# Miniprotein binders against a2bj90, part 4

Target 1, 235 residues: a2bj90
Amino acid sequence: MSRSARRKTSALNTVLRVVEVFASIQGEGPFTGTYSVFVRLAGCNLRCPFCDTRYAWSLEAGKPLGVEELVEEIARYEPSLVVITGGEPLLQRHPLNSLVEGLESLGLRVQLETNGILPAPARDEQLWRVYHVVSPKDVPVRVPGAKLHPSWVDYARATGRAWFKFLVANEQHVREVAEYVAKLGIPRSRVYIMPLTPEKLDMKELLELHSRIASLAVKWRLNFSPRLHLLVQLP

## First folded at step 7 (miniprotein)

Design lj6
Fold by OpenDDE base, look of step 8:
Structure lj6 (fold): chain B 235 residues (1-235), chain A 108 residues (1-108)
Amino acid sequence: as target 1 above (235 residues)
Amino acid sequence: GSLEELFDEFLEITYEMLEHIYKAMEAAKRGDEETAKKHIEEALKLSEKLLEIARKAGSPELEKLARHLHETIKEMKEAFEKGDFERAIELMWEIIETVLKIIDIIQS
């Protein structure tokens, strides 16, 4: 390849389909409370009935955005964390590695949100270096086509940079999560349970649900993830 | 197996295929043409299996999409052989779009 062809290829290899970019507080998982820029990527390999971001399911929901432009946009917010989410970010795995490289070059911390269906990063990927919050959709609520890829368990053990977040509505769900993580050999210290929130909860109901699930987390010796952004009315 | 088992197998192979497509693109980006070729050839073999599963499932729509996926991966192989990485990126997006259409069928 000519140097010119490699440069053109590098520029084209760096386009993502992006739904939105915004600054907020990370409301969920191990980074709860962190001032973050959220990058929501388009396209999802699931059709979860409880999804609050259904608008991101199609690739057409996202606009094409160059990695360089996106890195510059993110950097202007001076984030403590960059959260890459979407539908399923790992569908855009090739340009996503370029994004991570760009962000890390600026010294920015990166956290990926994934449903864990696609394989975990390999050691030669830029994605290997970032934090991952894996949200399996096969337990306790089974979404068709959802199966946690085993490589995420291996990645978690190898790097210590992965956590598993499960949506739960009741004690039976928490039991199923406890059994599931025990079976897979996932350390309980890496497991978060989070309230499954129906769309029509008022603030009182939302707080009550958080209280119940947090109590179950203590009872079952699991970590609790709030939906802090919902509680404080942030994006 | 049941239709559900066939769909589960189909999805599992689809995601394995996507990983090979990704690894091929990354290898090509690094100028490792041999590794890129290896991964795209594996992706092509997996897409053939997808066609077989789609036929067994008896879904004309799924078979059509699996066929399109297979042909798109063939074109991607040719693009790599020609050093046309711009075309390879276009075909990568087409593969992702096709996979999402498959998901819509399987999860409907």
Scores: ipSAE 0.857, ipTM 0.932, lowest interface PAE 0.6, mean pLDDT 94
Fold by OpenDDE base, fold request of step 10:
Structure lj6 (fold): chain B 235 residues (1-235), chain A 108 residues (1-108)
Amino acid sequence: as target 1 above (235 residues)
Amino acid sequence: GSLEELFDEFLEITYEMLEHIYKAMEAAKRGDEETAKKHIEEALKLSEKLLEIARKAGSPELEKLARHLHETIKEMKEAFEKGDFERAIELMWEIIETVLKIIDIIQS
């Protein structure tokens, strides 16, 4: 095949199914408070009953966007961080590597949000270089079909670029998380617990829930993730 | 095993298969046709196992989707052999869509 045919095929290999692109504050995990551009990819391999982005579960919820166009759109926001999220971003892993390459070429920092079911990046992937917040859904929330892939523990140990964020509703959930991460050999410094909000809470109820879970984080010596975007009424 | 155990096995093999599809596409992008072929061949073998599990589960709908997945991977292998990478990308999306339909059935 001619160099020209390989270049045309490279352009098609760089299309993502994108639900939305927007600027906001990262509300969750180690980058909480960071001015970020969010890229929500379409398609998810879970059906979490508490999911706030159910509209992103199908591929049809996303529009086809070229990586070059998407990189230009992201760059216009002058973000401090690019957050790649969705349903499950790693379902689009092939074109996602091209997106990461494009963003890194501009010196942009990238953070991935993943459910941790699909394998962690290998050293030869562009995804190896980015930050990852892994949100297991097996513990404590026990979503059907959720299982943390063991390679995420190895990736976290090798790179220091992964954190684990667990949804919790009560002290029993926090106990289960503490036992689970101890069994897997995940350092507590890499573990976040976050309030599970299954229903729309009013601001008083939301603050009370945050206070309770934050107190449990201190008691169990875990990091606390707010849902800051809900507290400040941002997307 | 229980039906639940069969579905868990089915999902585990499905994700292994998707990893091979991904690695094949990345190898093809680099011009490593040999590695691409190897990964597609492994994905095809895994799709045959998925068909067997679907039959054991006694779900006609799951068997239909697993069959479609197998035939799509077979077509992807042929696309790689012809150097038709545009078709391979189309088939990759079809595979992902089919996997999502399988998940809808298993998690219903």
Scores: ipSAE 0.882, ipTM 0.945, lowest interface PAE 0.5, mean pLDDT 94
Fold by OpenDDE base, look of step 7:
Structure lj6 (fold): chain B 235 residues (1-235), chain A 108 residues (1-108)
Amino acid sequence: as target 1 above (235 residues)
Amino acid sequence: GSLEELFDEFLEITYEMLEHIYKAMEAAKRGDEETAKKHIEEALKLSEKLLEIARKAGSPELEKLARHLHETIKEMKEAFEKGDFERAIELMWEIIETVLKIIDIIQS
């Protein structure tokens, strides 16, 4: 086998630890309403008390899946967007770049969900070309070990392919977000506030919470992210 | 510094180390052995610092994991030198698993 054939085979044998793959509507951020395939990767570098996907914190929660097989599975859904999420997808950064390469080769659009602790993509990465929704966990509710890596601000300015999504429960949280993004020089047009949703809200309470946070978004001149999937009862 | 400050420093260095491991894997994949070697050597230096911080923090469990991390990175260096990329990928996963165990200790 030629050196070229061995390089192709090693790239094809790249494996991800995947918790789940499913089709739904993107319920959050700038792509809200988009028919999407979600790829939830295993392993997270945070222990957020409000995490709704705690089952994805360990690598053992994910099954090994080859990049080629995963690309084929995703492609069968004919998605308008591929959303890579999980615990923290950038923990699997090496195989994730191979996945992105495969998806882009099919003309599929890709969005990454990240906590922003790990560095933003470099220009030579496949990840440089995709969309990113960064969810800082140091503001307004400080999660231990959470610190936004400064390179995400630079990436957002350089590419226009990053947005910042913050979980908020009240006006004080929105104020703290506004001060934080001003201090870091994040453009307000790239900032989304989203309801921090407790586990046991009924639909009436959920709608009321959305209404309050949306009103605060207008007042503070920030973008609003719904949790649309919860409102329409999709995964 | 406080124990909290030591843990913050430990995590920052851990993430810097992971970035070097990633860059080493990417360099190896493209056949840039020199760049791969450079990044794995920096990862080794960072793993030595993690051992020092773990000792200073007085955590035997953290020291054990930092030691395991350092030895795993040494094996990864050897795998690159041999051109054994399959073994390097296995060791990459072992590094990630070890880092997650470290996070469980620090964030408990």
Scores: ipSAE 0.856, ipTM 0.931, lowest interface PAE 0.6, mean pLDDT 94
Fold by ESMFold2, fold request of step 10:
Structure lj6 (fold): chain B 235 residues (1-235), chain A 108 residues (1-108)
Amino acid sequence: as target 1 above (235 residues)
Amino acid sequence: GSLEELFDEFLEITYEMLEHIYKAMEAAKRGDEETAKKHIEEALKLSEKLLEIARKAGSPELEKLARHLHETIKEMKEAFEKGDFERAIELMWEIIETVLKIIDIIQS
């Protein structure tokens, strides 16, 4: 491939299939509480029965947006964090690297949300430099076809830019998560357990669930993640 | 193996093939033609394995999709050889769409 071909494929010449772009608060994981712009990409390689974003499963759910157009839209929000989510964003890995390049050129901080089936970024990818919250779907409730790619553990150790987040409802789930992360060699400092909320709860129930899971996090010496957006009623 | 084991293997090979497609695209973007060629050849071999597994599973639907992947990857190889990166991007989207159809069949 020539140098002229590289210019033709710059970050600003590629399109993504985008379902929605919106501003909110990152409610989960290590960046909880951060003013964020969410970019939901179309397509998912799983059919999770508990998925609350099924509308993003199909590639047709997204409209084609150019990277330059998308970067300009994101920048207008003046975000502290850009959260790339979906479906499964890594299905659009090639144009996603172009988007990250564009966002990085503006000094914007980026976090990717992934189910971890596709491998972690390579050193020569723009995705190498962004933060990743990996939500494996093979524990505690296994989704058929889910399998965490082993490169995510290596990436987390090499870079310090990946964390692993698990939805749990009870202590049995926490025990299963603890066994899983121990087998894979994932350090506890990189692990978050988060309340499994299968439907909208009233505030009292939501707080009681948060308290119960937080107590389990302390007992098992794991990090706790709220679902802050539910507590404050943001998208 | 069992049908469940065949479907698990089919998905694992599909993801490995897709990984090679992305590595080929990234290599081509930076002008590394040798690495791009290596990965597209690996993806092509993996698509042939998908055909074999689809036949063992007795799934005409998966066989049709695996054949489409194989032919699309062959076109992508030709696009790389011509330096037609815009065409390679179009074919990449076709591969992604086909993978999603495979997911729908296996996981539903």
Scores: ipSAE 0.821, ipTM 0.923, lowest interface PAE 1.0, mean pLDDT 90
Fold by OpenDDE base, fold request of step 10:
Formats: structure tokens, C-alpha cells, sequence
Structure lj6 (fold): chain B 235 residues (1-235), chain A 108 residues (1-108)
């Protein structure tokens, strides 16, 4: 076998720790409404008090799954987008790079969800080519150990393939986000504010919260992200 | 610095170390053994700094995990030198697991 053939076989034999794979609608950010396959990876470098996926914090929450098998599973759904999420997907960066290569080879669009603590992709990474929604956890609610890596701002400027999504509960949070993005030089067109949803909202309360935050988005000239999946009762 | 500042520094260096581990694995995958060696050597130096910070923090548990991390990176360097990429992948997972245990201590 040629050196090229051995490199391809070794790349496809990498394993990810996967919590779940499911089809749904992307409910959040710039791709809201897109029919998507979600791949939730195990392990997170944060302990966010508002995390709705706490079960994904440990590596043990994920099953070992080969990249080739995972690409085949994803492809069967015929997705308009593949969303890679989890705890923090970039903790599995090496096998994730192989997954992205496999998905892109099939012409699938990929979007990563990340907390932005780990460095943005470099030009030589397969991850450079995909879309990224970065969710900083240092504003407005400061999570311990959360600090946005500066390279994400540079990546956003260089590629136009990154957006920043912030969880907000009130106008004070929106102000803090606006100050933060101004300080870091994040383009406002790349900023989304999204409702911070407590665990026990009924549909009426959820709609009211969406209405308030959407009105604040208009007032502060920021993009609004719904929690569409919650509004339409999808995963 | 305060204990909080030491933990912040510890995490920052930990993430820099993980980036070098990643770059080493990617270089090895490409057959760039020289680049892989360079990155694993940098990861090893960073792991020594983590041991120093853990000692300054006065956390025996953090020092134990930082020591384990350092020894695991040494073994990963040896795996690359032998061309044992399967072992290097196993050690990568052990590194990630150890980092997550460190995070559990620091963020508790």
C-alpha cells in the first residue's frame, strides 16, 4: 500500500467518544431552521450552571465510535447540515479533524458548536473550512475557567465562518455583551443574543422571554437567536 | 498571585499543552515526525510548568494529576520515537481524561 493509502486508512480508523447522534432542526444561531444531524461529543472543559447537557461532561458518557462508521450513519439522514456539538467538541480535536474530512468529502456542510476556550482552527486544519458558532462563557454570566481564545476573533475576520452566540436573560446582560464585543472588536453582524432559559418554563413564559430578548436585540442592533427547537418541541 | 490566579494560569498552560498534543498527533498522521517531536517536546515542557504551579497552589491532588500528566506525555514522546501511533492515541485519551479530572478539581 502506498504512503497515501496508509494515511487515509489511519485517518478513518480514529475513534470519537459520542454521546448521541440524532436528526432535528437547528434551533439556534445563523443556521436556524436547517434540517440537521446533531453529533454530541463527550467531555467538557466547563461546568456551566445553566448547562442543559450536563450528561455530556464526562468522556465516559460517550461511546467509542469510528469516524468511518459515524460518517456513514450521518450520511443516511441526508442532512442539509451536520452540527457537531457536545460538551466541548474541540477536546477531541484530532479525531474530529478526521470526521470533518470525511463529511466534507461527501459534500456535507458542517457547523461546530464550541465554547471558544480552545484555539480557533489554523489554515492547515480541516476544521478551518467548516462553520463555527462560538458561545463564550465569560459574558454575561461568568463561568469559572471560561476565557475566549483571541484567535476566534481573528478567525471570524479572516474567514467570515464564525459567529458568536451569547446567552442573555435581561437588558443588563445585553449591555455587557455589547461592551464585550466592542472591546474585542467582534463585528456586530456576527453577534447573536439568545434567551437564557431556566429549566422550568412553560410555553407562555418561553414565548414571553423570546419576545423580550428579541426586542432587546432590535434595540441594541444585535442578531437574535431563538431556541426554535424548544418552541416547536423538537430535540 | 491568589489561588484563583494560579488556577487560571494552570488552565491556560493546560490548553496550550493540549494544542501541542493535537499538533503532534496531526503531524504524526502526516508522517512529519520532526514536527511531531517538536510539539511533544513543547507539551512536555508545559507539563513541567504545570507541576510547578500545582506545587505553588499547595494542592496535593492537583500535583498528583499534574505529575501523571507529565509522565503520560513522556511516554507519548517515546511512542512517537518508536512509531507506535496506536499507543500515542491511547495516551492522548489518557491526557484528555486527566485534564478533565483537573478541571473538576479547579472548577469545584
Amino acid sequence: as target 1 above (235 residues)
Amino acid sequence: GSLEELFDEFLEITYEMLEHIYKAMEAAKRGDEETAKKHIEEALKLSEKLLEIARKAGSPELEKLARHLHETIKEMKEAFEKGDFERAIELMWEIIETVLKIIDIIQS
Scores: ipSAE 0.876, ipTM 0.944, lowest interface PAE 0.5, mean pLDDT 94

Design lj6
Fold by ESMFold2, look of step 8:
Structure lj6 (fold): chain B 235 residues (1-235), chain A 108 residues (1-108)
Amino acid sequence: as target 1 above (235 residues)
Amino acid sequence: GSLEELFDEFLEITYEMLEHIYKAMEAAKRGDEETAKKHIEEALKLSEKLLEIARKAGSPELEKLARHLHETIKEMKEAFEKGDFERAIELMWEIIETVLKIIDIIQS
């Protein structure tokens, strides 16, 4: 077996630790409303008090799936977008680059969701070419250890393929976000504010919260992200 | 305080070490053995620094995990020297698991 053949075969057969794969609508950020397949990877480097997916914190929560097997499963859904999320997907960076390679070979559009603690993609990574929604957890609700890696701002400037999304509950939070992004030099066109939903709300309360945060987005000239999947009761 | 600063430093070095592990794995996958070696050696140096910080923090549990990282990275270096990429992948997962245990301790 040649070195080239071995490398090609190995890349296609690497393993990811996957919690779940499912079809739904992307409910958040710049691709809101898109028919998507979600791939939730196991493991997270944060313990956020408001986390909706605590079951994905442990690496043991994921089952090992080969990249080729996973690409085939995803393709079966015929998605308009593949959303890679988790825990924190960049904890599985090596096999994740292999997954992205497989998905892009089929012409599938890929978006990554990350807390931004690990560095942005390098130019020689397959991840360089995908879209990223970065959700820093050090503002406005400060999670210990959640410092955004500065390479994400550089990456966003160089590629135009990253957006920054912040959970907010009130105007003081929005002010803190505005100060934070201004300090980092993140243009407001790349910034989304999204309702912080700390506990289950009935539909009326959920709509009222969306209205309040959307009004603040207009007032502060920031983009608004819904949590559309909650509004339409999809996973 | 000084303990909080030590834990913050510990996490930052842990993430830097992990970045080098991923760069080594990517280099090895494409057959760039020299680049893979440089990154694994840097990861090894960073794991030694983690040991020093764990001792300064007076945390026996962090010290145990830092030692495990150091030994696992040494095994990964040997795997790269032997061209045993399957073994390197196994050791990468062990490193990721150990990092998550560190997170649980520091954020507990």
Scores: ipSAE 0.824, ipTM 0.921, lowest interface PAE 1.0, mean pLDDT 90
Fold by ESMFold2, fold request of step 10:
Structure lj6 (fold): chain B 235 residues (1-235), chain A 108 residues (1-108)
Amino acid sequence: as target 1 above (235 residues)
Amino acid sequence: GSLEELFDEFLEITYEMLEHIYKAMEAAKRGDEETAKKHIEEALKLSEKLLEIARKAGSPELEKLARHLHETIKEMKEAFEKGDFERAIELMWEIIETVLKIIDIIQS
């Protein structure tokens, strides 16, 4: 018995810890090329050596923002896609479901980027209805503690709204990815390989790496993901 | 039984506990008190396992964090019993912060 038995709104019920909100082009995965608004949430449950967004690892990097205010800010950009990323957005799962509800009520299309360690959405979550690009970190570059939760494969099969994206540098990496996805029963049509880019490549080197990985994608009959925003110098 | 196996188990249980925390919060949000209670009880049991594993691992830092996690989840159970959802939200954020400290320790 309590005063919260009929659930009351509070500031913390509708607050997210947000690092940044900005407009750009989705440069990776199945929605490459789409005019997007990116919402980067604070906190990450991994410390990947190749992470290019280390500034989002701690919760302190994020400012508390109300869901309604955030939805309004996002809507002003008139995005074709809202990309929720981070750190690891599913660490803020409860308020994230509220954000998704608000965005969906305006008819905005949402995509989540996740490392897949926390389980896939349940049918009764707002997150169930959005798109997910899952980037497992246990293959081919093995990050400790980065085991993909098996529910993501079930979710992808049941809904068709999840894709799996892997950073690769060479054909041995692609072979490892192919073996991994075959063992898990992930269909090739849901798999993207993407260049594992060192932080400091010039444009010629970046293009050559893209060409190499794209050629491997064709050879192995997997989808290719560029890092298009790097090629066109957008955030 | 090895230290590596204990740390792997610790992380797996931590994520399972978080799953129950989120399910309890979603159930409470929709007014499903029975489901919320079920999940918070499971989260509490999992936090007891974390404490046991931290002791077996001989890690004072993990033991301190596991104890804090257990106590925080126990407070969340009390908050749910009182229907104090505002308090449950505050405790959820504290649980997330504690989990991130656990991650920092294990992945260092």
Scores: ipSAE 0.818, ipTM 0.920, lowest interface PAE 1.0, mean pLDDT 90
Fold by ESMFold2, look of step 7:
Structure lj6 (fold): chain B 235 residues (1-235), chain A 108 residues (1-108)
Amino acid sequence: as target 1 above (235 residues)
Amino acid sequence: GSLEELFDEFLEITYEMLEHIYKAMEAAKRGDEETAKKHIEEALKLSEKLLEIARKAGSPELEKLARHLHETIKEMKEAFEKGDFERAIELMWEIIETVLKIIDIIQS
């Protein structure tokens, strides 16, 4: 392709506001342990007190990146999984569908991380075929305005491509999660509980918290998610 | 009636409006101009409801943002009618930025 033709194609392409792109291991949820490229999109519709990625809340934190250039950058890592995260990636839903289309055309497997406030993908969206890890923020720690959109439960049932992940610190939190998912009709096989890690934990405390929450997962017959990247000290 | 209930309603309508904006953008991208117009009209209706709720809540800041959403969506409708998709993308980002300002007011 000529230099001019590539430039014209780029000028017509959708842009995303991207905070960072990096390779690491997916440390959470059903794809734990997978060699991944993370794409962190700017902007979030929540201000969670326990958020560990507060630097991504503002759109100003992201720089504009063209979809084709981003796909090429991602492909160079040769990932087993592309994790789209943020902030809240669905705030950029329109250009995100274009990114997914480009990644899909290369046969790359994609997982999205979302707080679930915006609706699940429609059948005619590129996002329909993507895997989703949904982290509702209205239980156990209630964040105002964080109501899970009901379409996510329907989507999970229809496609088998969504899981629900909850940060918990103790058994009272696990009880609240169990009641919540039962009320919404979310099957236990789709539910992960994950340690809510306070800002200051040494490795011994981190392991002890993991052990406690894993034991609760077994007791309550829920899946356990580690925060593996913290245990192995990766980003 | 309570301020908390008004803010919850405001956020729900804001997200419903944003859903219509995304659907309009997807329809416009594939050349489905009638579907794009339909969703833009719904988004305009919802932005008017946001203005009403902002006034009930006694929030001049939310009122200003709701008015800005309405004007921006109106400009997006005009951009679709002209086939100016690049302008529509610029206006979509303005809408997203305005939504984030609403979030900062309600949830901070």
Scores: ipSAE 0.826, ipTM 0.924, lowest interface PAE 1.0, mean pLDDT 90

